# Miniprotein binders against q56419: the designs that were tried, part 43

Target 1, 326 residues: q56419
Amino acid sequence: MEGRTLEEVQEEVFKRHGVLVPKKELEDLAKALEEAGLLLTEKVEARLKEEEEKLKRERPMRLAGLSYPEGEREARAFLEAFRASYPGEGEEARVLLMPHLEPSRVPEVYGAALAALEKTPPPERIYLVGVAHRPLKEKAAALPVPFQTPFGPALPDLPALQALDALLPFELFNTPLAFREEHSLELPLFFLKGRFPEARVLPLLVARRSPELGEALKVVLRDFPGLLVLAVDLSHVGPRFGDTPLTRTLAEEARRRDLGFLERLAEGEPEAALAFLGANPTRIDGVEVVASLLPLLRERKGKVLAHRLDLEAPTLSAVGAGTLVL

## First folded at step 18 (miniprotein)

Design od2
Fold by ESMFold2, fold request of step 21:
Structure od2 (fold): chain B 326 residues (1-326), chain A 84 residues (1-84)
Amino acid sequence: as target 1 above (326 residues)
Amino acid sequence: GSEDLEEELEQAIEEAEELAEQVEEHEEAGRVDEAIEAYYKLAKELARISEAARRLGDEELFERAWREAIKAYDRARELMEKTK
């Protein structure tokens, strides 16, 4: 019926099934299908509006019982186990790069982040910058509401968020639904809230590089000092991501790209880190976030605490994760 | 395209000029909360001017508008601190 007249459809039905359906009956059916499609669209739109209104008040846990325990006591034991997975000492962080990959896949990488947080004075607030996995109406977005965790709600820093919005050439509070299932905020937040239960949060997403975000954040951080967290993953290689099956050569290339990227960031050279990736052949996840935050990363030296390229045997693929302190 | 950017710049300039007058009036009248709100809005429009100028390749306006955005923001911050 795509681009065909009802007469053409009638003829095709007759040819295929040997039944002549009156034109009026086909017209009635087409109207009914169109109406049903409109009603389904209206139902979906109504549900999305309801979810959007809920997200203007709070962001509930979506991964409790799946990626981390729902109960507070079990959640604290979970944190302790992850810290124990990294036997080393951390470094104080003004900026922390940590993953958002499923925690059980890279326990020592999250453990390294916890080790860094042990050395970090409790911040008044955390600027948590994740990667938008759903489209945003703008290059970046925030959601100024409590995010639920097993350790209680992570409260938004409303004055800092309003200040940030005032320095941006777009409305910062623009896509609440993009936060509904966004694991790049929820998974790191579990670890951050567990370690800094009194810190307020600026939950931020980047969809496309926004140099203006980094310039605005530089001003806001002057007045609202805190911990900057880049919640990003590294290489994505293998068939799940459009490559050939993972080989030793592809895995070594992914590791080389991950570590070369992190090392250049650790030298305070974020432009060189981006240039090192070229066309980004291993699809490092953090590129748009780093490109947005250049003013905050330049000339800030630090250390890579951990890295893992985690293998997905069923898909013959791998994802990289790292912990960097600056 | 460039026509959209030029329109964005024109709109932001018009809004910024109106807000600049409003902040002056609010401060003179002692309407502190209204002045703070207007200064934040002014900072945002100046940031829009700055970004549009950057895209158009007008480096001088880009840098000047950004400095003015920070000034408007700083004034809002000062007023908020005075009314603690």
Scores: ipSAE 0.858, ipTM 0.952, lowest interface PAE 0.5, mean pLDDT 91
Fold by OpenDDE base, fold request of step 19:
Structure od2 (fold): chain B 326 residues (1-326), chain A 84 residues (1-84)
Amino acid sequence: as target 1 above (326 residues)
Amino acid sequence: GSEDLEEELEQAIEEAEELAEQVEEHEEAGRVDEAIEAYYKLAKELARISEAARRLGDEELFERAWREAIKAYDRARELMEKTK
């Protein structure tokens, strides 16, 4: 991107690949490159250092006014509208798999998650496990600070986070900058905090499969019971992800992979779910999270509440999203 | 490589041995808060031993170190509950 505007990059990508990348995505990419040190000016480095120091105290909202309302009243109306988009009833969750995709793309899938949360007794704590879209120093990480939401701060469970760290072969509190703009935690947390305002949170990210995380969490959950939430998306297909434009055949394969994965999880067979994907040719996002949490998913039976494969028309690409209760 | 992993294992064993001695000293002296902290540190080093052993293919050490990590953790938790 040296010397080119975001508009010039957008135009070049469109001319070369026939894909219209949204300007916001290019901004996010530029920002991610800055975070990776690839575009760091001294000024950007100083800003990142300041932001890292702020992340020692709190994680501010990044998507307020973009993906969800900033104001509490408007945010409550937003929750009600999303709940209304799902016509079904939920079930009590001990484990909830839900998306982290842009909420407006899959409203009924988030609505299904809200329906499940309506049937779930308020937990003391929520183990929120997201996907790291940025590199981590370790296989997994946590940020032990308040996360800002329109409903007030989601407070960390420090005793449970400390207990988890004690059982991991690596430092859990690593890579704070990876949390700065991680939407895989922020978007689900909006819905979770809105439903359970008093619950403490353990915000966790997984970059690579860590069986050690699942074993450690199994021990910690004995002493620190709570709701486990897997904030994961499903298939990623089309030109944005290296495929041809979405066809009926490609969409059918993505749905088959998504549903086959979720159904095997609903049967309490997470190893069979992973094996069913093989090389994961449709790029199911949540694979590394599920692979890390096998001890917590085994023998748990549940139900698939919702699924959608959502088309991003400008890129002729699609992303799968689902809601599963265990 | 394997050599780096063996060095990591040896270091974690040494640290775990030192922490085990510290735990005993703190418990004998009735320093409960220090004992809790040392037990959590010991659990972490035992978890490191377990992971290094797993990666080296020593299944016996992997399982043993993990069981001892849980014991150290459980002892810390027991002491914490008694101090409430």
Scores: ipSAE 0.846, ipTM 0.948, lowest interface PAE 0.4, mean pLDDT 91
Fold by ESMFold2, last read:
Structure od2 (fold): chain B 326 residues (1-326), chain A 84 residues (1-84)
Amino acid sequence: as target 1 above (326 residues)
Amino acid sequence: GSEDLEEELEQAIEEAEELAEQVEEHEEAGRVDEAIEAYYKLAKELARISEAARRLGDEELFERAWREAIKAYDRARELMEKTK
């Protein structure tokens, strides 16, 4: 009943079907639909509460058998195939930027990340910072539970997470359900856990830029050193993202924006990288993460190892991915 | 509006003052685990004061509250180190 009176509905039914439905019957129907909707809401709420309670204990694999193999042997072969897709050498990383795009779409970009990890001494812990694709109650969140992988559980660094929470003006552990389907943590974690099986993890999401997160992490990293990973994608262009169909000109702009952003980050100039994007017309999704982490990125020079703007031919759209070591 | 933020700041200051008294009491009584927990809570309230001050445009309080948050955090870390 799209804002109409019952009399208007009654008239519409009569005009369409030649039957006059008494007003009382329409009132009874409206009440019954309202009550049925309430009952469905209760079932959904109960299921969500169950899922939330499960997430307070662990985060299970959601993409095994879809984006990567479930079995450990096959998962190790998968890692080696991705490493082989990038024939170059990596460099040691204190900070690694890597994608969270479907791995099969950008194999050499993930391969470049593996090459960097190959040159990186095994860290005691990994600060894994992804992009929240579901709403968070705050600007950022963490989930202090094991994340399951084919290589075993990635255990949380509880002392470091508690220290980080103590330095934030909001509760860090605020939105467990946002992690349930969050691929920006799961996909990079597969590669990270495969190469660093003993490292603990701080699984972090950013929904909106949080300068306070970066300042707090600067203090926590002093006491709990580890590898900082920005798990972000680059440009998103084409109809799937609200543009006209992909053209050569739009693809060239997206590639220019991706590379210009990465290159300025590689020069230790994260503010310049953000300024280069302006209004972010190609929708690089790493902007909020970089804007949060400025104190950790300034003056840190490095190298862009790989980049691809990957075409989605069926949707006439494209997504960029890159690998940067700092 | 700004009035809500000022109320949040006042509440955070009151909570920080109570926690500052509690950390001294716990340390004097030798209740190390309680002191550590109270210092972490104090750091968090000082971080809330710092953020509220930033949003109100009070740069002096913003910077000072953040430095005090780090001091409270550092004290908790020192206590943890002594009890290893």
Scores: ipSAE 0.854, ipTM 0.952, lowest interface PAE 0.5, mean pLDDT 91
Fold by OpenDDE base, look of step 18:
Order: sequence, then C-alpha cells, then structure tokens
Structure od2 (fold): chain B 326 residues (1-326), chain A 84 residues (1-84)
Amino acid sequence: as target 1 above (326 residues)
Amino acid sequence: GSEDLEEELEQAIEEAEELAEQVEEHEEAGRVDEAIEAYYKLAKELARISEAARRLGDEELFERAWREAIKAYDRARELMEKTK
C-alpha cells in the first residue's frame, strides 16, 4: 500500500470527500489494487466521482432488502404490519416528527407515524428534513433528484427547491455524496412514499443549526404549501456513545429528556424544548433540526403519539425514538 | 475573522448592486425569464448581506437586507405566476 495504512487512506478520503469508507471495503479494494498495481486513494476517489455523477440523476435505494423489502407487494405488507403494531389512532399532521432509526427496533413508533398519515390529507409536497450523519459543506443541503423507493421514485419539487435556495445565504445544492447512504432520509421516505405516492419531496439535511433555513422555509411554505417532516431520533446513551452501560437511572434520564423535549414541542414551545435540554447530556439527535426550524414550530400545539427507548443489547446502549404531530 | 466577514459583505453588496441593474434592464426590455433569474440571484445576495450583517452585529442592516431579499423573491414569484 505505498507506505500508507488503510486508516490513513480512510482519513484522507473523509477529509477530501466527507465520506467514511468502511475498512472492509478498503481491504477488499486494496487486495484487488495490489494485484493491479494501482493506487488505493486514486481508485477510491475515481469511484466516489462516478457515484457523485450518478447522484446528478437519481439517489438509488441502499437499504432495500436490509431495512425494508425491495419488492412493492412485500413493501405494502411491511407497511401494514408496522401500522398494525400501533394500537392507537392518529391525528392530522401539519408537522410530523418521526424517527429514522432501524424500523425493526421501534415498529410501534413508525406505526404511530403511519396512523398520523392516515388522518392527513394527501399533501402536494413533503419537506423531509433529516439529520446529516456525514459532514456537509454548508449548515444544510438538498439533493434535487428522484429518490428510489419500492413504490417508485419520489420526485423532487424543483420549483420549491429553487425558491428555497434563493432565500438562503449559502448554496443549498451542496455535498451530494452526503445523501448517498443517509438513512435519516431513506427510512422515513419509505413510509411517506408508501402513504402518499403522488407527493413531491424536498429532501433536506441539517448538519448544524441554521436559523436562516427556518426563516427561508417560512416564506417558501406560503407559496409552496406541504407537510413538514422532521426525521430525527432522540437520546443516544450507553457505551457506543461514551457512557457507561445502560442502567435504570440512565434509562430514566434518557426518557425524561426525550419526553420533556417532545412535550414542550407539543405545547408549541420549541425554544423551551431546547432550553430544557441544556448541554444535551443524553445526545438528542434532533436538536440541530429543531433549532433550524423554530419559526415553523412556534405556537403549534400537537400531541405525542408514541415514544420508545430501544435497547441495543450487544452494546448495552439505547436510542430514543418518538412520533409527534403538530 | 471580522475582516473576512467585512470582505464577504462588501462583495455581496457589489454583486447585489450589479444584479439590481440587470433586473431593471431585463424588466425594461421585457425579458421576463432573465428578470426572474436575476431576481432570485438578487434575493440570494441580499440574504448573504443579511447574514454577514447579523454576524458583524449590524442589526439594522440585517433586518433591512432580509426585507429586501423577500421583496426580490416576491417579485420573481409574481413574474412567474404571470407567465403561467
């Protein structure tokens, strides 16, 4: 490997492209390149460039056959099973907060989201705001291309995306590679597309709080009305996140933080929700999204439909998930 | 630093002034599509001015630039609706 470690190549690719290539993929590529006498970094960069060029046309499914079924018939049965896992009724949503966690971990929370969508008139467009788990060039980004789903492509609302870009102090269409594997959009989009097949989508990612995004969206929503979806998880506690193994005390604190956050959002007090978290010691995922969307969340009353703190037993860690309608 | 923000502000002001002239020329000539594009670009530069002003602590310029950004946007939208 020309004197560089796999870790050094991984770090270099991350620094240049904002993509963390799995070590196993680098190992397999390194073996293939050793036989060919090629540079690992150059080949990885060439592959990433090819993937970026493909993302100019469409965003393919990455989690089909893993997190949800690839086939449409099986995908519909999957939606029905998830809806059945929530025994309650939903409410009409103008704003929906829902998880982006692996669906099998919190089926009733996704079921609650589906219950809310059953009571929601079909929107012309969906503003889908996810969390960037990869670096963005700017505070927020959009990808103005079709997103593939088992129910067909989710088509972008290009006029609304253009209008949003015009009101932002930065280029909205940045960091396309950050969308390649972003599950915070893909997983919620499965449920949304399955319920609203004709809705256009604005796929948005937030990396850092952008008050400018909320003010711009408030103007755009006047001319381009639609459903606002916050695809966010809640507390992240335990060894995977730098804590001790999950205890009763740690779980009670995580639930208190999650519910206290969601309840204040349900009261139409998003600033009070953020203030309640303080330094965010349980690492609520959705903080930067909520902080960016304050103008859209103020004075809206709603209801918490579901909450779960799900244990990942192999790591003794837990992630909070919730469904809120406004 | 503050010097970089002042430079960003000055550049955005210069670009906004050029775009304001272009908008006027396109509207006078009846070039509606070009006027729409120029208004959206003008709205973006005014949003940049607004953000730079906010970061520099100029509250008056922050609020004024944002109001003008919305006006430029609204003018673009008005022209787009007249062409449908």
Scores: ipSAE 0.862, ipTM 0.955, lowest interface PAE 0.4, mean pLDDT 91

Design od2
Fold by OpenDDE base, fold request of step 21:
Structure od2 (fold): chain B 326 residues (1-326), chain A 84 residues (1-84)
Amino acid sequence: as target 1 above (326 residues)
Amino acid sequence: GSEDLEEELEQAIEEAEELAEQVEEHEEAGRVDEAIEAYYKLAKELARISEAARRLGDEELFERAWREAIKAYDRARELMEKTK
C-alpha cells in the first residue's frame, strides 16, 4: 500500500468516488495484491470504473438474499407476510411517504405502505425519491437504467426523465456510483415493483434541498402523471448518531418529532412540518427530500397509517419509520 | 462566490441565445427531432439563468427566465405529440 493504511485508502476512495468500500473487501484485495505486487488504489479505481460502466446499462440487486429474497416465489411470499403484519386498511395514495430502513426492523410500516398501494390504481410511472447517503455532484441525481428486482427489471421512464432534466438548472444524470449501494431506492423499489409490475420508474436521489426539483417535477407531472413516493426514514437517535444510549426521554422526544412532522404533512402544511423540526436535533433524514418537494406537498391532505421507533439493541440506538398517504 | 455566479449567468445567457437561433433554424427547415432536442436544451439553459438570477437576488430575471423555460419545454412537448 506504499505506506498508506486501509482506512486512508477507504477515505480517499470515498472522497473521490462517493463510495465507501467495506474494510473487509479492501483487506481481501490487499492480500490478493500483495501476492500480485499490484497497488490497491489502482485496483480499486479500475473496479469502480468497471462498476460505473455497468451502471450505464443496469443497476443490479445488492440486497437480494440479505434484506429480501432473491427468488420471485419467495419474494412474493415476503410481500404477503409484510402486508399481513399491518392489520389495518390503506387509503388511495397520490403521494406515499414510506421508509427505506431494513424491512425486518419495521415490517408493519412497510405493511401499511402495501395496504395503501392496494387502494391505489396502478400508476403508469412511479417517481421514487430517496435519500442520498453518499455524496452527489449535484443537489439531486437520477439513474436512467433498469433496476433489477426479484420481479424482473424496473424499467426507467426515459421520456419523463429527459423532461425533468430539461427543467433543472443542473445535470440530473450525475454520480452513477452513488446509486450502486443506495438502499433508500432498492428497498422501497422491491415493494413498489412487486405491487405494480408494469409501472415505469424514475429513481431519484436527493443529497441537499433543491426547491428547483419540486418546481420541475410539478411541471413534468402535468404531462407525465404518476405516483410520487418519498422513501425516507424519520428520527435517528442514540450512540450510532452521536447521542447517549436510548432513554425514555430521548424516545419520547423522537416520537414527538416524528409524529409532529407526519401530522403536519398530513394536514397539507409541509412548511409547518419543516419549521416544527427547527435544527432537527433528532436527525429526521427525510427533511431535504420534503424541502425539495414543497410544491407537490402543499394543500394535500392525507393520513398517517403507521409509525414505529425501532430499537437497534446492539447499539442502543433507534430509528423512526412512518407511512403517510396524501 | 458572486463572481462565479455572474460568470455562470453570462455563459447560460450566451448558450440560450445560440440555442434560440438553432431552434428557429430547425423549425423553419422542418427538422422536428432536432428542434425538440434544441428546445429541451434551451429550457435547461433558461432554468440555469433562472437559478443564477435567484442566487444573485434578481427576482425579476428569476421569474422571467423560469416562465421562458416552461415555454421552451411546452414547445418541445407540443412537437413531440404532433410527431406521434
Scores: ipSAE 0.850, ipTM 0.950, lowest interface PAE 0.4, mean pLDDT 91
Fold by ESMFold2, fold request of step 21:
Parts: C-alpha cells; structure tokens; sequence
Structure od2 (fold): chain B 326 residues (1-326), chain A 84 residues (1-84)
C-alpha cells in the first residue's frame, strides 16, 4: 500500500469499481500479507538448513548433463575428446593451474591439463583449491565429504584435512552451503577424478587471500604429499563484469595480463606475478588463491601449456583461462 | 577493533597454556590418542595467537607462536607414527 491509509484504499476502490470494501476486510488482508511474508522467511530458512544437512554426507553432482556427461562411459569419451583438443604433450606437474570456466568454452585448455596429468605420477591425494563464488564465513573453507562424479565418489582425505584444520586460526569446515553449487571445484574435479581415480581429495575454497592457509599447507604437504591444483580463471573483461564493452584493445590487454601473470608464476616468482597485475584492472580470478599460496609457489619453475581468452558475444565480454605446470 | 583482538589474544593464550599442561599429562599417562587430539588443539590455539599477534603488530609473538604451532603439530604427527 504505498503509504496510503486503509480508508484511502477503500475510497479509491469504491471510485474505480463501485464496491465498498469494509475497512475490517482490508485490515485482515494486510495482516495476512504480513504473516505470509513471515512464513516465507521461515520456509527459506528451513530449506537452507535441509540443504546443509544433506551436505554433511556428500556433495552431489550439480553439472552432470549440463557441463559434462552424467554416465561413466560418456564421461570417458568426453575426457578423450578434450585431450584430443590439445595436440601437444604435457609435462609432469607438482603444481597444476587449470581453469574452472565451462569446459566447452576452452576445450584445449582443459586438454592441456589432461596432457600434464598423463605425465604426472598418480598422487595419493589432490589439494584442489578453487575460488569461492559465494561468501564464506572465513577466508577459506573445506568440505570433508565425498564429491560425486561420473567416475565414482572423490573421497576426502580426512587425516590431511584434519591436519590442515589444526594449523589454521579459524575453523576450516565453516560454510557447507558455499560448496553446494561451486563449479570451481566440480568442473576441475571431473577431469582430475577421471585421470586419478584412486586419489583422495582436499576440496578447498578461497574467498579472500589467506597467507595462513599457504603456510599451513606447506607444513601439511610435507607430511601428506600430493598434487596441488589451483582451479582458477584469469581475466574477466567487458560489461558482464562492470567493464566497458569488449574491444580489440581491451582483449589484447587481457591476454597480455593473463600471459604476463602466468609467465611470472612459471618463473617461480608469484609475488612478481601479483605485482605485475597492480590493481588487477582485468579482474584476474586467481589472485586471491595465488596470494594465499605464495609459500608453495616460490622458486617453483615450470611452463605455460595453454591459454585462451574466450569471447562472449551476447555480453560483449570475455574470460581468460590457462594451464600452467610447475 | 584492537580491543577485540587483544581480548581474543588473551583468551587464546589462556587456552593454549591449559592445553600445554594437558598434553604433558596425557603423554605421561600413556593416553596417546588424547595426546594427539590435544596437540592438534594446541597447534590451533597457537595459530590463533600467531594471527592475533600479526594483526596487533607484534611481529615477535607472531613468528614465535607460529613456530610453536608447528612444534605442537609435529609432536602430534610423531605420536601418530608411533601408533602405526
């Protein structure tokens, strides 16, 4: 009722429709609407609690049939097609940077990751570090449950997760709902689980840079060796991301920023990579993860295997993706 | 504000001191599983002390508390290896 009294509403209805609605009936309607709003709030809270309860047991696939096939046979063929999209050879990785962008948009970038995994001995566990797209209660979080994939469940490395939690100044297991639809874990995990079906996983998210996470992981990796995966995208440019419309000049700058960042990481100079970005004018997605993991990236040299800045014509925007082995 | 951080630091110090006594008691009594859990809890409180000290600008406490967190963690790991 836009600041009107019930009498004003009653009078206006009479003028327009010839019907006089008693003030009591209007009062009853207003009360019912207020009660319905309260009940909707309670329903939403109950639904969120139910979803959190489900996540205590497992994290189901959310992107099967959308980003990758649901069936195992089709999923194997999908992996083969993506590997074939990258004609080059990989290199062994102790650290792998790979995207979380929709796979069909950057098939050769995921193919390069698969090529690197071909050269990588099967690890006991994978430290999978994604980017939180929903708020976390802390700077970082983990979810210590199986993540379902077409290749079977990716089992959590509970001893390593508990060890990591013990070295953090906050509770690591803090925001289950942030994992419910988090594609930065699900999309890379599909490829990783397909290649390393026996590896356990530490599914980690970073919302804000956490130097304490990197220092803790350096200690934990000493005792629980494994593959470290940075599941991050690169530049985000154009109106979808609050930028001017994509032009050739903006696209060239985004590519330059992406490659300059990756190349400095490949030289074992993660601080220089971050400094190169300055204010991060092309919104490289991976900066918070890299800033968290500095102790694990310093002096580790490697190679950029692939890069693409993928154009989104409908939004005049673009997103960069890359594959780096260290 | 810094009043909150100082309060958090003092609370973490008190908890860490209690845990440090508990780990010694558990080890001397041969309660290995309890000692491991207490060492993990001690490491976490020392990490909390380290982070609070960093935010308060106490670099010496920041670094010392972190080294002590690693020592507590390492002791838990050593105990876990003995029980294999």
Amino acid sequence: as target 1 above (326 residues)
Amino acid sequence: GSEDLEEELEQAIEEAEELAEQVEEHEEAGRVDEAIEAYYKLAKELARISEAARRLGDEELFERAWREAIKAYDRARELMEKTK
Scores: ipSAE 0.852, ipTM 0.951, lowest interface PAE 0.5, mean pLDDT 91
Fold by ESMFold2, look of step 20:
Structure od2 (fold): chain B 326 residues (1-326), chain A 84 residues (1-84)
Amino acid sequence: as target 1 above (326 residues)
Amino acid sequence: GSEDLEEELEQAIEEAEELAEQVEEHEEAGRVDEAIEAYYKLAKELARISEAARRLGDEELFERAWREAIKAYDRARELMEKTK
């Protein structure tokens, strides 16, 4: 009844169904619907406000029992099984790129990340940079609260977060609700907290490329050294993502784009990595994070430890994941 | 539009000038924690000036304001170290 008067609605009902509904009854119904809609809106807003206030104190586990075990003993065994799925050696990382895809889909890719962490001295803090899957009020955001894990809370590095906020042209603590269901932080954090139980965390999300974030982080990392983690996935191809059904050709293209991107990052050439993707036809979701963090990635050479393009048979689609150390 | 960016820049400059006065007052009075907070706020307004200048195409102001933002940030860090 978009843009129609009650009289027009009455006329259309009569034309279509041969029934004349009295105008007063239509008016009463319309008023009741408006009142019910307003009340529903108020209930939704109140619920969202409650969730916001909770997220200003802590971020609870939302994927325990779904993506990883809830109990600490089982969670520890889970980590060991994932490490075992990658038989290779890791390398020390000052920057680690790792996925946020469901762990059981790419076990050796997470295993490669664990292998890198084995070679990495325990950091005082971890700069964990994920991809916002919900809109942010700004280009990037942080949530300066404990993130719960089966290994205990991952505590925020409040001094480093405050320092970072001071160097940004926007309020860093801007969208608590975006963190409620954000698996791009929760899934990598499980592995990071399990390996580095004493490290504090800077939980960061990027929605749109923010060169100012990278410049600010360059200054903050000078004073608050730590491990930089890019928690990103790679290609997203197939019907679930708006493509034709997955073919061997599309899968090969996605793999080629994933590896070409990672290899150029490993050469210390992040601008070349972005240029290689062009319009990003396979929808690598790491591009906004990399574009934000250019100053931290330039001339930093490293190695690609693992990659998988994981097939989703039910959706005829695929998602790429990789592990890169710099 | 461009008028909104210019207004944003003007507002950030005014706030930065106020904060520069506040930081001097706090340091002179020995209010170290307040000075640190004011320097952080000053750095943020200078970062806002820098970003607005970038969007307006003023590369010289963009770079100068960013250098001044780092300078204010560095002074806050220096004060924190001196009062350990």
Scores: ipSAE 0.862, ipTM 0.954, lowest interface PAE 0.5, mean pLDDT 91
Fold by ESMFold2, look of step 18:
Structure od2 (fold): chain B 326 residues (1-326), chain A 84 residues (1-84)
Amino acid sequence: as target 1 above (326 residues)
Amino acid sequence: GSEDLEEELEQAIEEAEELAEQVEEHEEAGRVDEAIEAYYKLAKELARISEAARRLGDEELFERAWREAIKAYDRARELMEKTK
């Protein structure tokens, strides 16, 4: 049926089964399949509406039992095992860049984030800024509901979210379905909630560069101080991402791009970090997050605590992850 | 197109003017919760004016409207603080 005429289909059926199906019967079958397809589309749309209404009340765990344990005791032990994977000491953070890659792939990178949190006074709230992997109706979005975790619900900071919305030229609460499967919030949140169980959260997504978001957050953070977390991954290289096979040269380029980006951020030079990427040939994730938050990153010096470019052996591809404190 | 953007700007200005009247009325009447809500709405419309002006290349209006958005926001915050 991919570009075939009804005559070609008729000939194929006869060749394979020895039966000549009249063109009328093939036309009737095609009409029935079209009608069935419309019914399936309506069922999917109805289910998405139901999910959207549920997300207006809470965001359930999607990765418990897959990326981290569901039970609190086991989740606590898991958290501590990740800290143990990083043998170093952290630094106090006002801004933390951490990954959202599957934790088991980069344990010491998440461990470095936990080491930084050990040195960080418990904040009243966490501004958690992830990367939208589904389309948003606007450049950025928030979901002002509890996010479930094994450590209990991460409660939204409703006053801070309302204040942020008031300073944006678009409605902040615009795309609930984009949060349904968004691991760039869920995976970092597991670690953050485990370490700061009393902190409220502003769960934010960026789809496209939004300079107005950074300007608004600069004002809101003045009145609602807290920890800013950029939940981003780094280079994506190899055949899974449209490259030639992963070579030593491509891996070295990915590392250079990752570290050069992080180091320029650590120097308080976020514009230079973005310029260093050029056309972003290794597909560093989260450039839109950094580009949106420039006012919060300028002149803030810090340190790169960890980096790994992790191999995906089945796909002959790799993904970079890092931990930066500012 | 610039016609859509100019219409957006005009609509935001009209809404901001209405909200500016509402905040004065609410404050004078002592309707503090209503004043706070109106100031937040005013800040949002001023942010919309600011963004539309930036996209039209009107840098002066862009910066003025943003400063006014912050002032409206700050007033809402002050009212919230007084009623603690």
Scores: ipSAE 0.861, ipTM 0.955, lowest interface PAE 0.5, mean pLDDT 91

